# VH-VL binders against q91z69r481to671, part 39

Target 1, 191 residues: q91z69r481to671
Amino acid sequence: GRRNSHARHQDSGQVIPLIVESCIRFINLYGLQHQGIFRVSGSQVEVNDIKNSFERGENPLSDEQSNHDINSVAGVLKLYFRGLENPLFPKERFTDLISCIRIDNLYERALHIRKLLLTLPRSVLIVMRYLFAFLNHLSQYSDENMMDPYNLAICFGPTLMPVPEIQDQVSCQAHVNEIVKTIIIHHETIF
Key: E = the ipSAE of ESMFold2; O = the ipSAE of OpenDDE; V2 = 0.75 times the mean of E and O plus 0.25 times the DockQ between their complexes.

## First folded at step 23 (VH-VL; framework fv_ifabotuzumab)

Design z4 (at its last read DockQ between E and O 0.63; V2 from the best seeds 0.68)
Fold by ESMFold2, last read:
Structure z4 (fold): chain C 191 residues (1-191), chain A 122 residues (1-122), chain B 107 residues (1-107)
Amino acid sequence: as target 1 above (191 residues)
Amino acid sequence: QVQLVQSGAEVKKPGASVKVSCKASGYTFTSYWMNWVRQAPGQGLEWMGDIYPGSGNTQYDKKFQGRVTMTRDTSISTAYMELSRLRSDDTAVYYCARDEWDLQGSYGMDVWGQGTTVTVSS
Amino acid sequence: DIQMTQSPSFLSASVGDRVTITCRASQGIRDYLAWYQQKPEKAPKRLIYAASTLQSGVPSRFSGSGSGTEFTLTISSLQPEDFATYYCQQYKSWPYTFGQGTKLEIK
């Protein structure tokens, strides 16, 4: 039937931040087979130049800008999430998320992670869904790019889910990496 | 101070195996990729492979595939490289070397062990 | 694999001289290049990474330049302790590969 004002709400109109969307589209176009993406650090100068261009309202990653270093574009994406006032995975959920390690069955673990994440604002979930679908897709090229889900979790996890300063950084970081890996692998179940 | 301390010199016969150890201190061993590099007498440097000690995941240069095994024991912060079916041209100094690493990524090898001389002779 | 070629293989110079060593990559490596110093029977020591970034604790007389396929290590005023072999190394892709080395003799 035809949609009316009482039947179904339209989506909120929330969108992926332009810098995130642009970095991910650029990598999807040019970087899926790039060795060591997210592992090898790009030029600090190029990363800052790209970031500053977005802050000036420019888009240096339009399809005409195809010769940027993939490691630098990945670095911009990392820098964006590291610079958020609140991490993508809120610190309020840290202990609950980490406790999901105790669930050995990965499907059941994914369902518990989903339950925790569904309490987050819709805008955060939209960015998470977009990012983790991309990370899963990227990992499908791991024979070429050397970046399986675990390697991606190692390289990006500390940025996405920072360990609180009071906690044991080493043991908690290993658990963060495992949770982030689980989310990359099982993103369709979680989101 | 970040340090990598390797096991002592080895003398081996052709066909044998050698296992070199590399004990890390002064940093979080499980959070940095560890490389193995060798140098034959009077020659240049040759990368053999790496391991991520946190996971044990490895990759090897194709010329060592099937003969090299890299492992670690996280309880004693020690990486290992084992080379099997030794031949005389495996005579070299073997180094472990850590990748420099931060949240933006890796910057290549910054800290090296002192080297382990392996001599393969009849 | 990316091949790295250094020039010259041997170099003799006096204390106080400016010394230049070059390194060529067989394909573009942007700035993913490191320089190492190795003294006899010692492990390599990294001097420079990212083509031009000086490693902490390395004297400022060392500098690096270049990008793409051609790179240069410069010692602005050679000191007696700079007697060593120097290697360039790319870390753009695996396997990591090294130049064949440049042995620097001080007269």
Scores: ipSAE 0.795, ipTM 0.895, lowest interface PAE 1.1, mean pLDDT 91
Fold by OpenDDE, fold request of step 24:
Structure z4 (fold): chain C 191 residues (1-191), chain A 122 residues (1-122), chain B 107 residues (1-107)
Amino acid sequence: as target 1 above (191 residues)
Amino acid sequence: QVQLVQSGAEVKKPGASVKVSCKASGYTFTSYWMNWVRQAPGQGLEWMGDIYPGSGNTQYDKKFQGRVTMTRDTSISTAYMELSRLRSDDTAVYYCARDEWDLQGSYGMDVWGQGTTVTVSS
Amino acid sequence: DIQMTQSPSFLSASVGDRVTITCRASQGIRDYLAWYQQKPEKAPKRLIYAASTLQSGVPSRFSGSGSGTEFTLTISSLQPEDFATYYCQQYKSWPYTFGQGTKLEIK
């Protein structure tokens, strides 16, 4: 099952979950040029170890001398979003969001997406802003890491914006990826 | 059942182009990366590149950049690999191979086509 | 590029023998390694991925171990159908690269 991770951090006053902040910080420091980041699955054992450490209230990624696999850290970040009780992009906004794919101009598409996302709780928007700023930054190193905005969208789309069961999985997944791509590229306009 | 079926053998002259097809079935074609790997006679395996059929995004080994083009037709779940300016050393069996994929990422090539023999001779 | 080196290139063994093939990476690849079996005029078949995870449907006599730069494929008791060429492959980074292969022949 999925868990509500926001409850814990609301009590501490931390807006960005520690696991999200730590993973992104770690990747920013050591993984921006890592080929295939978020595409290649991490070590299942290491991913679980890191996850469990965070669940114990630890920060296994705070040590600058740590030798964690970048793919595993990336895996932990994806696993976090995958494990949310409610996906980062709520299902209630799914139909409206994917409809934005009909807008050919990417900037206009971004404006429509912005309008839809502004209806979400501020706490969710803050996490989105943080994540997509990171993904955009990461994509700037695509010549080195081989992960352009679309490749990153492929890796995150299914996790951040799952296709509801009543929807056509094949066609909608492509649209989800395009929407996520658009958000990565136009994150400053959207957030 | 997941299956990849490739086109038949090709014989080409030096300087010509060859286009090999790979038809996928038994899974969502657009949601899995597709690799192309070749094997010269009596030699090992050589990765050429990959494509994401959902978007058409490609990555090529630098050795083949400028000569290889990977495409797809999603309507018929078919991937294509075209190699131009053929040389004798391009004689090989060419394979398409799917990357195993889930929400956590890729786990490498799990399903292979039967291979397409391409012979380049004057 | 990451170079993969297998040893030995050729191996002769008998049915029932324990066989070990090694693969070395030129740099650390963690456990992002697969092993393939290829029979003549056939496509490669994946036996192991993530260095030690057995592919579904592959006999338990096959096993993989290692991490970082050193890896091994082991066949605990060689069967007649196991005589083939074996390849290791890294999928940590592009380009994907293969070992040169190990041809396992019957004595």
Scores: ipSAE 0.605, ipTM 0.858, lowest interface PAE 1.0, mean pLDDT 93
ESMFold2, look of step 23: ipSAE 0.714; ipTM 0.861
ESMFold2 (binder alone), look of step 23: mean pLDDT 93; pTM 0.953
OpenDDE, look of step 23: ipSAE 0.082; ipTM 0.711
ESMFold2, fold request of step 24: ipSAE 0.765, 0.718, 0.742; ipTM 0.883, 0.862, 0.874
ESMFold2 (binder alone), fold request of step 24: mean pLDDT 94, 94, 94; pTM 0.955, 0.954, 0.953
OpenDDE, fold request of step 24: ipSAE 0.600, 0.574; ipTM 0.857, 0.849
ESMFold2, last read: ipSAE 0.779, 0.766; ipTM 0.886, 0.879
ESMFold2 (binder alone), last read: mean pLDDT 94, 94, 94; pTM 0.955, 0.954, 0.954
OpenDDE, last read: ipSAE 0.578, 0.579, 0.594; ipTM 0.851, 0.849, 0.854

Design z5 (at its last read DockQ between E and O 0.69; V2 from the best seeds 0.00; counts 0 for: pae E 2.01 > 2)
Fold by OpenDDE, fold request of step 24:
Structure z5 (fold): chain C 191 residues (1-191), chain A 122 residues (1-122), chain B 107 residues (1-107)
Amino acid sequence: as target 1 above (191 residues)
Amino acid sequence: QVQLVQSGAEVKKPGASVKVSCKASGYTFTSYWMNWVRQAPGQGLEWMGDIYPGSGNTQYDRKFQGRVTMTRDTSISTAYMELSRLRSDDTAVYYCARDEWDLTGSYGMDVWGQGTTVTVSS
Amino acid sequence: DIQMTQSPSFLSASVGDRVTITCRASQGIRDYLAWYQQKPEKAPKRLIYAASTLQSGVPSRFSGSGSGTEFTLTISSLQPEDFATYYCQQYKSWPYTFGQGTKLEIK
């Protein structure tokens, strides 16, 4: 109900959607040390303005002199993934992914997750690789931005890997966060 | 209805420790950040730190680092704040307060406990 | 840390008055600001969040405005139950910080 079917790739020639690339680039340049990034809500007005600009085929984040709020840019990135018709992590893989939580060794868990994710389309994997490389990089600044891998997973988990309606939302959310955390930490092994 | 109920008043000696509890109800305890805020008599509000009950992740204000420990028991939806090496200036009302949280982020503290008075005196 | 400064610290007004409280941040916090009301021996109650969004259940006579470093809480027509202490709080970055408070008293 909260997903937007209008979320599309701006350029069919781009492997990474422009909105994703631009937001991540912007954050890499200006927001890596920003406290509470992805945890603090952005300005609703600014988030919508940026989003709408991208939908018009523009790139509002290309200007080096832009003074966009980092939290708003972060909000746009999350909103993009949340708005996908098909979540980045397909619901068909949900049960199998969640089952990986039973594997205590994180490296082994990562290997199992890898096996599951490799079944996904290449286009999805490329975006995942790009996103989780970024999230891992961002987490390396946790002393400054206060966003360790789990905090980031808390913020992205529901967006990237929504709990299917037939599942227990409460019991599964923690597992989703743990899986996403694992992927952030072990992104090089997984992708 | 969302509600936070805290433990009763405490009287402690300097150097002692105090542990305040905050029982949550009416919402998913593990999915919302829980803050601790204190207020000295006649003074303003002071943020101490927060905890994510789902994982136990904590963040403390530097002022309290090394003296404060925030924990939770998810089985009974209860958060705890322990403050050690108490001093007279730790005398205050201590509040637990939930961050309003959704997929977009935090919006401040929308639900507060009733407060716990901690008195530190010789 | 981000410092929050309220003005005035004390305010006397009468029922029916329009009241404005100001909050200043030491650095830009966009609209990541909340306002709280606290009555004696009670816990704070959130009135406004995101600088201007009214909390559900809060009377419409309360309003918030501002962005960046200057913020205002306005009570359009003061009611007897509005005499209390008000606090602003930023949640842009940690640690969260509060203004020193504004005590609104009956004239």
Scores: ipSAE 0.400, ipTM 0.806, lowest interface PAE 1.5, mean pLDDT 92
Fold by ESMFold2, fold request of step 24:
Structure z5 (fold): chain C 191 residues (1-191), chain A 122 residues (1-122), chain B 107 residues (1-107)
Amino acid sequence: as target 1 above (191 residues)
Amino acid sequence: QVQLVQSGAEVKKPGASVKVSCKASGYTFTSYWMNWVRQAPGQGLEWMGDIYPGSGNTQYDRKFQGRVTMTRDTSISTAYMELSRLRSDDTAVYYCARDEWDLTGSYGMDVWGQGTTVTVSS
Amino acid sequence: DIQMTQSPSFLSASVGDRVTITCRASQGIRDYLAWYQQKPEKAPKRLIYAASTLQSGVPSRFSGSGSGTEFTLTISSLQPEDFATYYCQQYKSWPYTFGQGTKLEIK
């Protein structure tokens, strides 16, 4: 955010984008038991208003703004990742990542995913670790919010790991969902 | 374009079961939640539950828990709803309806099957 | 469960009339409200979602408004093909729930 931009950027500096951190903090405080989070669409107007506020250097999700709809805050988070010039999981790694489904043992699968992800910039890995720790935590409330790791993978996977246009969209989407589910479940092994 | 086609009318005796099918076409069947909704004669609409065809995971309204089973066969893009231990007040039209879905999420039910009349004769 | 209550249950109107149907939720549902039209012996057809967003292909004489707990469906100039039963439905949480319906008759 703006606070970080006033200092010289250093190679050792690591930052979670303020919009990502703010959305996740808000959901952790108010939304863990919210039914259908990430599945039910929020208001497009509210989503855009929140996004625009962050672009103006404001933080509309501070403690005093606790009245925002959880589905809209989830929508802002999805919109952030959908709007990246490069997807969180780069298309260049797509084939290698989805091939990991051939590893039947889930722990060994997680270790292979880790090896592939270690080639990514550290700043990307820090955001991944933060996001997937949150998604895992959210899924622990699935009896109440209806969002287990597989449902979260369905709802967020296409945004995080888009299927390249030349690939079979249907079969690859199922593989993406399985890989994203694996990362949610085994995030501590992977990151 | 997008279409849901349901199986034909059924007449059942109390205590029996009925299984209604809903064949999807014109979209990726495994990527959209499918709802089941019923309507008793001259009455309003009542949501029964949903299924995600990609995983087979379901959720049911409490009043149908233990009597309803929702399944699918992805090889023929068909969803099923089975209601057991039928009673006369289960006489209704049963609809399948898919959730509208895109990257922003769900906006509720947008496409409905034509309905399947189930009559339970007492 | 969120209860949905419609008013009136029956409405008789003439072609060309402006009609309004009201729906009230038992708790706040923000704008997670859809309106359906159901003609006799047909499946419901969604007219409006997000309280006020018109479904593609629905005539502009239909409009929706409201948020929170009170919502309205308006038909600005009633046509003979608008004879139907209208339902509101919340999709904020499961189970999805519907109003009891408003049967609109052309007099």
Scores: ipSAE 0.704, ipTM 0.863, lowest interface PAE 1.7, mean pLDDT 90
ESMFold2, look of step 23: ipSAE 0.632; ipTM 0.841
ESMFold2 (binder alone), look of step 23: mean pLDDT 93; pTM 0.952
OpenDDE, look of step 23: ipSAE 0.393; ipTM 0.815
ESMFold2, fold request of step 24: ipSAE 0.663, 0.657; ipTM 0.844, 0.844
ESMFold2 (binder alone), fold request of step 24: mean pLDDT 93, 93, 93; pTM 0.952, 0.953, 0.954
OpenDDE, fold request of step 24: ipSAE 0.269, 0.368; ipTM 0.765, 0.801
ESMFold2, last read: ipSAE 0.618, 0.612, 0.658; ipTM 0.828, 0.824, 0.845
ESMFold2 (binder alone), last read: mean pLDDT 93, 93, 93; pTM 0.952, 0.951, 0.953
OpenDDE, last read: ipSAE 0.361, 0.280, 0.384; ipTM 0.792, 0.765, 0.799

